# VH-VL binders against Protein disulfide-isomerase A5 (PDIA5), part 15

Target 1, 129 residues: Protein disulfide-isomerase A5 (PDIA5), of Homo sapiens (Human) (q14554r378to506)
Amino acid sequence: WMQNPEAPPPPEPTWEEQQTSVLHLVGDNFRETLKKKKHTLVMFYAPWCPHCKKVIPHFTATADAFKDDRKIACAAVDCVKDKNQDLCQQEAVKGYPTFHYYHYGKFAEKYDSDRTELGFTNYIRALRE

## First folded at step 5 (VH-VL)

Design e17 (from g09 with heavy chain I105F, light chain N34Y K36R; framework fv_cilgavimab)
Fold by ESMFold2-Fast, scan of step 5:
Structure e17 (fold): chain C 129 residues (1-129), chain A 121 residues (1-121), chain B 112 residues (1-112)
Amino acid sequence: as target 1 above (129 residues)
Amino acid sequence: EVQLVESGGGLVKPGGSLRLSCAASGFTFSDAWMSWVRQAPGKGLEWVGRIKSETDGGTTDYAAPVKGRFTISRDDSKNTLYLQMNSLKTEDTAVYYCTTDTYEFYGFDYWGQGTLVTVSS
Amino acid sequence: DIVMTQSPDSLAVSLGERATINCKSSQSVLYSSYNRNYLAWYQQKPGQPPKLLMYWASTRESGVPDRFSGSGSGAEFTLTISSLQAEDVAIYYCQQYYSTPTFGGGTKVEIK
């Protein structure tokens, strides 16, 4: 389709600006939020990272699939934000994306399987069996 | 420290009923899944059934030999787990343990001392 | 139900020597996407309730001595006591929690 040639297109909304079931967390609410959920899969990312950009739709779809399950959360932390740098260092995030599973706020495991909606969904279902 | 104390065991005739209780302390009982495990005299361990926390749906699951005869329930306001045993058979004779049930990570991590149920006549 | 088979039924081992207990499941207890074996080991001393020793086949429960180790994956598992102590005389049970929980028949460990 054709866009208005007289005005530049508006900037694409950030992941945080999209209305999804993903919980966008920052350093000052991370620990408190994770303790309230039995199962949380956390994606640590950088907005500029091409690999992160490709995963975002899959991770979002996973979060939306589990939105009605009170025990499950899919959360994301933007490690480029100044206020999150200490958190991402404390969680030993050395590259993007990095996925961690937390059980009632306790770090249990790094997720290293398929970065797809199917992969994430199967992982979460296995935790609940 | 975590404590689980079973009570209500005793001698009962075949076809009779008994209700076991398990008083819990030292942890947040309302968050815990709970199980009953039994052990016949001189024999091994046999899982009886489980109840999930209310936040996890409060559903129950039972081993085939007891399904339809036994009912597990909980009273979170009293930190107490129950096992209602109906239509008792001689093969139900065992020490009954209540346990915390962290099935997806730790198995059965805390156990009570057990209470003996004897079904005979 | 998944059937758990332990061997041997009993073991006599001298103090300070290695004890090895085997456990076989009738099907795999590995959750592939989570990459965890849903298998636990328990110790039961006379007149006492069972005590959790090991979960996820090889993760030692808090307070359990380093001489206890678990190994194996899928359907075949081993519990090893590297240097048997007097306090280790007990019956040991494996248990799967991949589906409806089932226990092995137990292995009695005695001093030779």
Scores: ipSAE 0.000, ipTM 0.526, lowest interface PAE 16.2, mean pLDDT 86

Design e18 (from g09 with heavy chain A32Y, light chain N35Y T59Y; framework fv_cilgavimab)
Fold by ESMFold2-Fast, scan of step 5:
Structure e18 (fold): chain C 129 residues (1-129), chain A 121 residues (1-121), chain B 112 residues (1-112)
Amino acid sequence: as target 1 above (129 residues)
Amino acid sequence: EVQLVESGGGLVKPGGSLRLSCAASGFTFSDYWMSWVRQAPGKGLEWVGRIKSETDGGTTDYAAPVKGRFTISRDDSKNTLYLQMNSLKTEDTAVYYCTTDTYEIYGFDYWGQGTLVTVSS
Amino acid sequence: DIVMTQSPDSLAVSLGERATINCKSSQSVLYSSNYKNYLAWYQQKPGQPPKLLMYWASYRESGVPDRFSGSGSGAEFTLTISSLQAEDVAIYYCQQYYSTPTFGGGTKVEIK
């Protein structure tokens, strides 16, 4: 079999284009979306950041693990997008990745523990009780 | 957009009864604890009572001045909170606010516009 | 229950100047299990419901300007407006939610 040599390479899917349970948020829907969930862990990231790239599979797996829990969400914000820069400044994001826990849309604390599926999952389970 | 809209206020004589309603929208009402807070004309704020979500037991708590006279209930199918007020006294005259009650972090984060209850002859 | 006392009852501040409001609780509202002070501040303008400004004594509610800051721990708390603006004219209330919720008597802030 033979590929067309003049065809452009297929585009690589962005995290936002992948079919996952991660809620991808932007400045104009961030606050209203978070208010609807009792517990939301938010990852603020930059697509070019190597540390972000390493965490994305772990964070995605965590989101997928809690997909059936209506009170829990794992959300992400791309801080490099022009429309998100004001949001990332308002949330005091100083580096990538940065993880914040929000309770009913209100900032409660920064998550600074292990950036693994196990670490995120244990943190979220502890929030339940 | 979170909205809380109170209704049912009005004029009632001492010893009478009134039922207030609070219509909620823009959030998952059934997951929230809810409270009533009142404010007498020209005075400060006073917590009246709360009701927990059904998931957290659906129990109620009341401030001492209203305990035994007021009852808080909720209908999650209608996204509505209620305050049944019995044996009303002149000192119950106040604007009554419906609020979301996220006690472990914020206290009262969302408030309705309030409804006036006047207890007089 | 816990009694909340605010001072002063009212204060007049010139535009651009600092406003300081004090709040005292009859017992500590510091929760030993998480080291958080269960103390909130609200702003109420005429004809409007109260609006949450601060929670856990010093955590600013989203959308609240950074000229508002909360400080203190245990039983003594302060709300500071670093540079008063015209829209800040309001009555401010402290509230504890460590036990059965109680509010301070309020402090009316007005322009000098």
Scores: ipSAE 0.000, ipTM 0.574, lowest interface PAE 14.9, mean pLDDT 88

Design e19 (from g09 with heavy chain E104Q I105F G107A; framework fv_cilgavimab)
Fold by ESMFold2-Fast, scan of step 5:
Structure e19 (fold): chain C 129 residues (1-129), chain A 121 residues (1-121), chain B 112 residues (1-112)
Amino acid sequence: as target 1 above (129 residues)
Amino acid sequence: EVQLVESGGGLVKPGGSLRLSCAASGFTFSDAWMSWVRQAPGKGLEWVGRIKSETDGGTTDYAAPVKGRFTISRDDSKNTLYLQMNSLKTEDTAVYYCTTDTYQFYAFDYWGQGTLVTVSS
Amino acid sequence: DIVMTQSPDSLAVSLGERATINCKSSQSVLYSSNNKNYLAWYQQKPGQPPKLLMYWASTRESGVPDRFSGSGSGAEFTLTISSLQAEDVAIYYCQQYYSTPTFGGGTKVEIK
């Protein structure tokens, strides 16, 4: 159902264009947003990265699972955007995806476990204790 | 910082061949989709072709004027994009830019400085 | 191929005044299913490569000042610079990506 059938199919919506429970953050609101949440798991990514594309559905499902918990957030930062370059450098992001856990805005640790909904969910549940 | 540096431009005769290179740094090149865009002297921009990342299939697409004559390839171990130009015509005279297609819908967000190719007798 | 036509070919605008550039496509670049216009704008300063300004007709690229705005839908599009600054002297190009990418002929913006 295209208005021009010869045109290539449109690209899939970007992660930011999808209406999900993931908090899409930028350099100017990153610190202030994280300070207001007890637990935030942040995914630093690049839209072109195939490893990131594989994880996005899992990370999104995790964010949606915790949408009603006001103490928990799953956030994402697009490190390719000019306005986020300083932030990603300051956070020592050396590759994509990179996952960091923040406690009231303070960096606590890097997440290096399974990049699946189950892996992320189990990690966040453990923080709750 | 993302940097793209083109090289290999020069003067060639009609019917000749030339290979352009683009050295990439500041991002994970192996995951990126890359394009070539050209600009004839005093004229506008013209898309030449695209190559996807190896993980996304490594496929290539070309504009009609260059299809069958130009080939885009990449060497991820060297963070380098290539444009092999065969059967060159005077109409191919242009500055050739290496670009990233980060949004994956043919919107070109990072550009190199360009390299001039002159095809004349 | 979709043909992109820009007007005017050049315009001279005084510092602080509004600059308006028009772009017309030979067919609609609006994809009805997602309600997006497959249209981008670029700025090219003398001796420099092009810089992406806008995509989806009206979405500003990161780092682009808010004096730049895009509008229009279907086959008729406009790029507006609300208060021209000296650094805005450049050639501006529209581009469609509804089909194989094609660019407009460019509009040169100069100080009056």
Scores: ipSAE 0.000, ipTM 0.502, lowest interface PAE 17.7, mean pLDDT 86

Design e20 (from g09 with heavy chain A32Y E104S I105W; framework fv_cilgavimab)
Fold by ESMFold2-Fast, scan of step 5:
Structure e20 (fold): chain C 129 residues (1-129), chain A 121 residues (1-121), chain B 112 residues (1-112)
Amino acid sequence: as target 1 above (129 residues)
Amino acid sequence: EVQLVESGGGLVKPGGSLRLSCAASGFTFSDYWMSWVRQAPGKGLEWVGRIKSETDGGTTDYAAPVKGRFTISRDDSKNTLYLQMNSLKTEDTAVYYCTTDTYSWYGFDYWGQGTLVTVSS
Amino acid sequence: DIVMTQSPDSLAVSLGERATINCKSSQSVLYSSNNKNYLAWYQQKPGQPPKLLMYWASTRESGVPDRFSGSGSGAEFTLTISSLQAEDVAIYYCQQYYSTPTFGGGTKVEIK
């Protein structure tokens, strides 16, 4: 018996359905939302992506840690959605997850450090000073 | 063991409507994302749209040619996937396949036998 | 959308000879973080639904004979049938699942 020995694993619950402080943005509200925040760290992702799934709890915890700071946002963009494809192309997203930091809506740099709550939190705290 | 059985295809006039069903068995249907893929006679495969599992929000996505005309839904209590097709055009003539949609693992792992939809005057 | 282009449109191969099918994507389907290509191959025989042959570009689905192999990375991929058998007469499709799914145009494999 060697055929189809394991069943495919089921998909996990979607991030957008969770009650979190992460701002889930789409192409038509992305620019306007980012301009209103001094600091925004954006996670560009695909729901099917295994590495995205591992980062999501860390990124969510980071967003929740800064929920009371009106100058800071942690935002996410689902690059698989039809309405976000142009946005993700414009932002030069080449793989998932991709993290960009925006200062008052202007792209400042790509975040490529540790993809943990500690890493994200330390990065954002440094920006506040 | 895993079976997907499509039904509801037939002949319909341009501007008409049809509802396709896909009866699933042999796996935990509610855990899976599901897609519809079509194939016009003598042509290649074209993805139509998908619906996520209820635990993943039950959201739908559609290919541009069918957006606004087709609606995908599911009834997990009946292990059944649906495709409601409205404002049908001659270019919608195709065999419609029900498939399991596991982007995380296999692409389209399981396929039904297909059901033919013919849109003609 | 990522555009998938297959070549050739059709090929005729003698029994026992090698068949090679090419697939190009308009952008890379390699996810650098896990080093996997989100590229699948399907076989469709006359009157039948497509059957998954290969996923992650080179991993054979259970029950698929080892004469089928996939290779390539990034944006250029190849499906090889090392010794064509009569039951391999079919149309073969590549498909990316890196983003919204798209299929190649298909390659028809026939016996000479």
Scores: ipSAE 0.000, ipTM 0.497, lowest interface PAE 20.9, mean pLDDT 86

Design f01 (framework fv_alextatug)
Fold by ESMFold2-Fast, scan of step 5:
Structure f01 (fold): chain C 129 residues (1-129), chain A 121 residues (1-121), chain B 110 residues (1-110)
Amino acid sequence: as target 1 above (129 residues)
Amino acid sequence: EVQLVESGGALVKPGGSLRLSCAASGFTFSDAWMSWVRQAPGKGLEWVGRIKSETDGGTTDYAAPVKGRFTISRDDSKSTLYLQMNSLKTEDTAVYYCTTDTYEIYGFDYWGKGTTVTVSS
Amino acid sequence: QSVLTQPPSASGTPGQRVTISCSGSSSNIGSNYVSWYQQLPGTAPKLLIYWNNQRPSGVPDRFSGSKSGTSASLAISGLRSEDEADYYCAAWDDSLSGYVFGGGTKLTVL
């Protein structure tokens, strides 16, 4: 199945380039955006990280499941970008992926459960109670 | 290992009834949304209908050509999906596939091998 | 008769890139995720792409999907003889409250 590696397909769109319900945040808009949402689950990631690549489809599906709930957001921060390094340091991100839940912009807890759409959606549904 | 095994396909006369079954294994059936998709001989794929998990309301949706004639149901205790087909027409002749939408793929991530329904006099 | 429009056929030679288009409307592709399926002769369909551009485990990276507006495309790079199959796109349609498929594209590897 190994084709000619010197005739590669075009690069896959980055997560940020995909048309999804995930809010891609940067250091300058992170706190302002989170304050406007009652519940935000944030994925801190690095594009090169294999564990992150496995979770991205699950997290994206979760964002789409809650797209019509105006009080809920699923957001992502690329910690490899130079302009995001201070943010990721401030949020105590020690590895990738890292998931934090914020309530009206205030850090409430780390999410350390299953990195699947079912895990994320069950967690968010419970927050509404 | 995910497996879907359809059964119940047969030769039936127009106006007849038939019930198809799909036995599921290798995943948590009760969490999955399930669909039926059919394919007439030499033709393309056509969605028949779906049923949501009981947690998500257990509701059904149907394609216009089968609405009112076909009913989808599930038995989570047996990990089995059903398609009750009434008032069968020659246009219902097809291979019927059982499919699953785990993790809300918004599509059909696993397929059975299909069961053949022929409606003919 | 299909709601989504695909070319009925496509062809290529080994090692080339081929693309298969899928055209819809605002109520289906324009608003919802697109998935793609491969059907080898005499077999059941297999999921190739979901959420517009994601590959399930086991699908080679030479298969890729994209979506723009009300249209989607499947690209197959480094074409191989085993890619000879029928390819289908699908999406949920808000106006029909149901999934719709493209008519299918028969890919021939020359």
Scores: ipSAE 0.000, ipTM 0.527, lowest interface PAE 17.4, mean pLDDT 87

Design f02 (framework fv_alextatug)
Fold by ESMFold2-Fast, scan of step 5:
Structure f02 (fold): chain C 129 residues (1-129), chain A 121 residues (1-121), chain B 110 residues (1-110)
Amino acid sequence: as target 1 above (129 residues)
Amino acid sequence: EVQLVESGGALVKPGGSLRLSCAASGFTFSDYWMSWVRQAPGKGLEWVGRIKSETDGGTTDYAAPVKGRFTISRDDSKSTLYLQMNSLKTEDTAVYYCTTDTYEIYGFDYWGKGTTVTVSS
Amino acid sequence: QSVLTQPPSASGTPGQRVTISCSGSSSNIGSNYVSWYQQLPGTAPKLLIYYNNYRPSGVPDRFSGSKSGTSASLAISGLRSEDEADYYCAAWDDSLSGYVFGGGTKLTVL
């Protein structure tokens, strides 16, 4: 697009503003959304976190890989947003990124394996069996 | 109860070698990244290096003053961390601490009591 | 010299608030989380603060951390004689690919 040299460049789009298959959840829709999916892997993050920024492309690619599977979701929660602070505290998020697996909305386990597209994809595929 | 117990500290001559050990208990050692941090007499803390968990690739990183001379390794079956120190210099004289390098908190949450290395002629 | 800059000493009286500064650059504090450590005389360091401002279990709320740009601060409110110790800040440094510590601040409670 056309650049105006006297105007500051627009800020980079946030993860939530990017068109991806990741479900961006907030406190008011978190539990209702998770109950509708058999398997949900949730990434709790902070936008300023360098380790979170590194994982975002891998997690996004994983979400895109499962976009056509009605039983699977990859979701993300921005724990810095005021409206999400209670949710992140309730879910016992003690650091960023934190990954939780939910089965029909019920917390099942924390994901602590490789934070790569391959790692996430293998984990999710194993959950089907 | 989490415990880290360092051992192997000794008086060695410049150019010598020494291996330090750190015995871990009370937590799942294999899940943790581990670091060595040292402190020269009356001076501040200095990070020496780290080793990642095998799940995260088991790779090592070192501070510039020790790179090429020191090697960090781990034996998860024994819950033990090692620091192999070669070509020792008087500047390596310090108390050496074993620490858990917790990825999720970007910091060192558990520390041992340290083992003393003195490099002197 | 240390990569992160702390004042070598700080002092206060019981009940006062003391602040210890830690100054770095864009490659360390500016890009990464700050942690703080307390070292009582003759003992190993103990984690006091992580993620710039989070307290581990067992650390009283009198201790708080903050970060702005390339600098961080540790605040100790309601100062007690037991707080007399050396305090260190630390952060990962992207350019060095390693952790860096501040030079330490010796806190004296008068």
Scores: ipSAE 0.005, ipTM 0.542, lowest interface PAE 15.5, mean pLDDT 88

Design f03 (framework fv_lacutamab)
Fold by ESMFold2-Fast, scan of step 5:
Structure f03 (fold): chain C 129 residues (1-129), chain A 119 residues (1-119), chain B 107 residues (1-107)
Amino acid sequence: as target 1 above (129 residues)
Amino acid sequence: QIQLVQSGSELKKPGASVKVSCKASGYTFTDYAMQWVRQAPGQGLEWIGWINTDTGEPKYAEDFKGRFVFSLDTSVSTAYLQISSLKAEDTAVYFCATDTYEIYGFDYWGQGTTVTVSS
Amino acid sequence: DIQMTQSPSFLSASVGDRVTITCKASQGISSYVAWYQQKPGQPPKLLIYWASTRESGVPDRFSGSGSGTDYTLTISSLQAEDVAVYYCQQYYSTPLTFGGGTKVEIK
């Protein structure tokens, strides 16, 4: 329906509000959820971060590519949320975005390669054999 | 296609042990965690815990630690719930369930195993 | 632990009525909510997950809505076969917890 011309425009939907295959995790469910998945690539981010905004479409496309593989998840953690601050400190997140790979919930390595759908997809395919 | 079939009803005395089985078919057993849920007579649903079917790593709700033990026999795609030192308050229907979404939506359930603990 | 409070615990309605069942979480759970239907002598059946996503094969008359702490299951036109106990569940954090259930009966 129509907005009043003097009213501010509605805010853009958050990444969590978009319908995607990315699994949005919080401090309360992070550890337990990761233990159920053989392979999880986690993006730690801040919504205001320009570098994060650039990567989100690529990471989302990667999640969508693996949506039917129940052993694989692409997950995201919003480190600005109050409830996630302890988690992001515990995971040694020093900047945004930060990418970690977990094997059945155990931290295995940081992902520091190309922040594109192709880069993420090639990395995950290598983990799967 | 996906089916979970549980063992039959058990009648036990206090202090005994029981082992409930849950046999999975129609999918790769190690692809999804096995969930366990209890329902006492006339009461609601209560989550006991889950077991990672690939690694064997269990997670229990606090109230169920100690006497309740999950185990697996992957060669026959079967998960087990063992309850030791049975008490009258353990009388319930015990369900296994799988969450193929792995977002805790339990989309397939066993038929339930009634465990009755009485003297 | 996150507490899930369902309201009402019991309702009696007529065939064709719109029925709503509400579930309130003791803290925000970011739409990590599932709804189940359980008929006597049967295991629960998943109806809704992600607060509003209908499970395959579930009739259109069932819908879920809500956000934050408050979630609702709606049956738009109650049928005789809908007589059951309905449960909400949060899967935001372990231990996973269920609401106390709502028993739906036909008048």
Scores: ipSAE 0.046, ipTM 0.696, lowest interface PAE 6.0, mean pLDDT 88

Design f04 (framework fv_lacutamab)
Fold by ESMFold2-Fast, scan of step 5:
Structure f04 (fold): chain C 129 residues (1-129), chain A 119 residues (1-119), chain B 107 residues (1-107)
Amino acid sequence: as target 1 above (129 residues)
Amino acid sequence: QIQLVQSGSELKKPGASVKVSCKASGYTFDDYAMQWVRQAPGQGLEWIGWINTDTGEPKYAEDFKGRFVFSLDTSVSTAYLQISSLKAEDTAVYFCATDTYEIYGFDYWGQGTTVTVSS
Amino acid sequence: DIQMTQSPSFLSASVGDRVTITCKASQGISSYVAWYQQKPGQPPKLLIYWASYRESGVPDRFSGSGSGTDYTLTISSLQAEDVAVYYCQQYYSTPLTFGGGTKVEIK
């Protein structure tokens, strides 16, 4: 793309457009994807949410730290997208961010601890015990 | 070293059944789903489905439901594809493959098993 | 089902040429696309995953790019050993689907 001097700069890349180890899921592939992984921690979010924006770097760092651990995935669902509204309703998402742990696609529990890389990492490491 | 080794070629008559094996080595078998892909002679790649190697739960593409059945023998780290009531259009090379992390695509493949169905 | 339209179906180029193969998805697939190389008598080999990440051991001349519905595989300097059929694949949603393939030959 050619830059136009009169046009505003293009918006910053969305989380989905950043190439990280976070699995960005939608309603169409959510259940299929979760069934492939023994452990998945899912962040349900809205891109405009300030609390979500603060957590994204921590969650991304966690996903990147575990990218070579093939039993574990960190996934994200954008609940603002029209195609994800049914999914977020079905998963009982009442606010953003919301974190759910799934074991082979089965909902096991909500994660309600620290929204930091350390918090997520400690939680995930405990799942392997 | 991760490796998938498949059983040898099969020649079958219409109406028979065939069972193709895919033996995994070099990793913990239960950690990754096993994918199955078909390639008819001179044609492209077609996804059949996958099986969760820990739970045994299969997922099939619509065109492959019914006659195609995935199974496992975890004691020997082997996945199987069984095709019953074989038809001429089942003639193809059948591949197993695994994605060792969802975002990597299919990073390991078996060598393929040729199944020929003819009278 | 998500359809992957791959083009061209065939190309013939010289050693050293820059080669481009494209895939268009029937809907947005958020970079859940992989590219495979298949040489005669061999299984497919993963080259690129997540649209632009090069698989370990794959030569630097192979690169992937794109977003949304449009994705591209580029071979910056074609080598004789690159004669193969190339496939794109979306793994955004089941059923997983492949492009029709591009057969690359040397002149």
Scores: ipSAE 0.006, ipTM 0.657, lowest interface PAE 9.1, mean pLDDT 88

Design f05 (framework fv_cemiplimab)
Fold by ESMFold2-Fast, scan of step 5:
Structure f05 (fold): chain C 129 residues (1-129), chain A 119 residues (1-119), chain B 107 residues (1-107)
Amino acid sequence: as target 1 above (129 residues)
Amino acid sequence: EVQLLESGGVLVQPGGSLRLSCAASGFTFSDYAMTWVRQAPGKGLEWVSGISGSGDSTYFADSVKGRFTISRDNSKNTLYLQMNSLKGEDTAVYYCATDTYEIYGFDYWGQGTLVTVSS
Amino acid sequence: DIQMTQSPSSLSASVGDSITITCRASQSISSYLNWYQQKPGKAPNLLIYWASTLESGVPSRFSGSGSGTDFTLTIRTLQPEDFATYYCQQSYSTPLTFGPGTVVDFR
């Protein structure tokens, strides 16, 4: 006389669980990893943030576009994780998402342009030369 | 424990061909660029050729362009250098090396294999 | 192509001395310079990358400095095991190029 309620859908995979070219970094490996790449664009984010969720597909597509370029990386840091809180504070992350460009591990500038695949890709291409 | 082991160096006549191999172990071979660097007897280091981790991009010094080809077999963890139209000036110890820092620099090197081009 | 030069071509020093080797690029290479050590009969070893970043396991008596076209490798308090040839290498663009090397002799 009653229909069973539908089971809740399984949780969506986290960005880190998705198989992408984005380098997911933590406090323990952040600095050593950045030193190995000539150019790294880092996205500091929180999984719950709607603005971050909107940008993730664009940033992922950018990482995939440069996956075969050994001098370039697109990396992400989850600032909500306990182990990353000190790192995000040290890097002066005041909101999400925040984008920083690092040159061989040295902070060079904050990226404040368009949060689209085209914006990120144009920025990174300009860095190659 | 990253290890690189070159093989194939022998005496060859001018105009001949030779293929060098480099067997890699102790790291995820396909993730990193590989290179060949040579050193003529009593001389300095000369970069010869490089290849991306995927194998899609290759690079050559002007002295070997058109004569040498670089390739890799990621399923066998092996790097190759095919040398054609060999000249006396190609006589050298040939090293393979890897770029695990992705900096166009080489943090691990093999012991080298001697190629002698002479009659 | 970017040409690399080193000076001096050779030097002799005593244990405990400090020495400096210079490397010059024919054009600006920013900080994209590596230093290698090669001991007689051995393959080269990476000492320093990105002009001043010391490779893991390399003694702290080695240091690198410079940017643009002029770079230096300094070895302070020379030890007997530092007898070797030292090479700089630009990592700015292909073709990659090495300097001609500097031979350090301990007399």
Scores: ipSAE 0.000, ipTM 0.521, lowest interface PAE 17.5, mean pLDDT 86

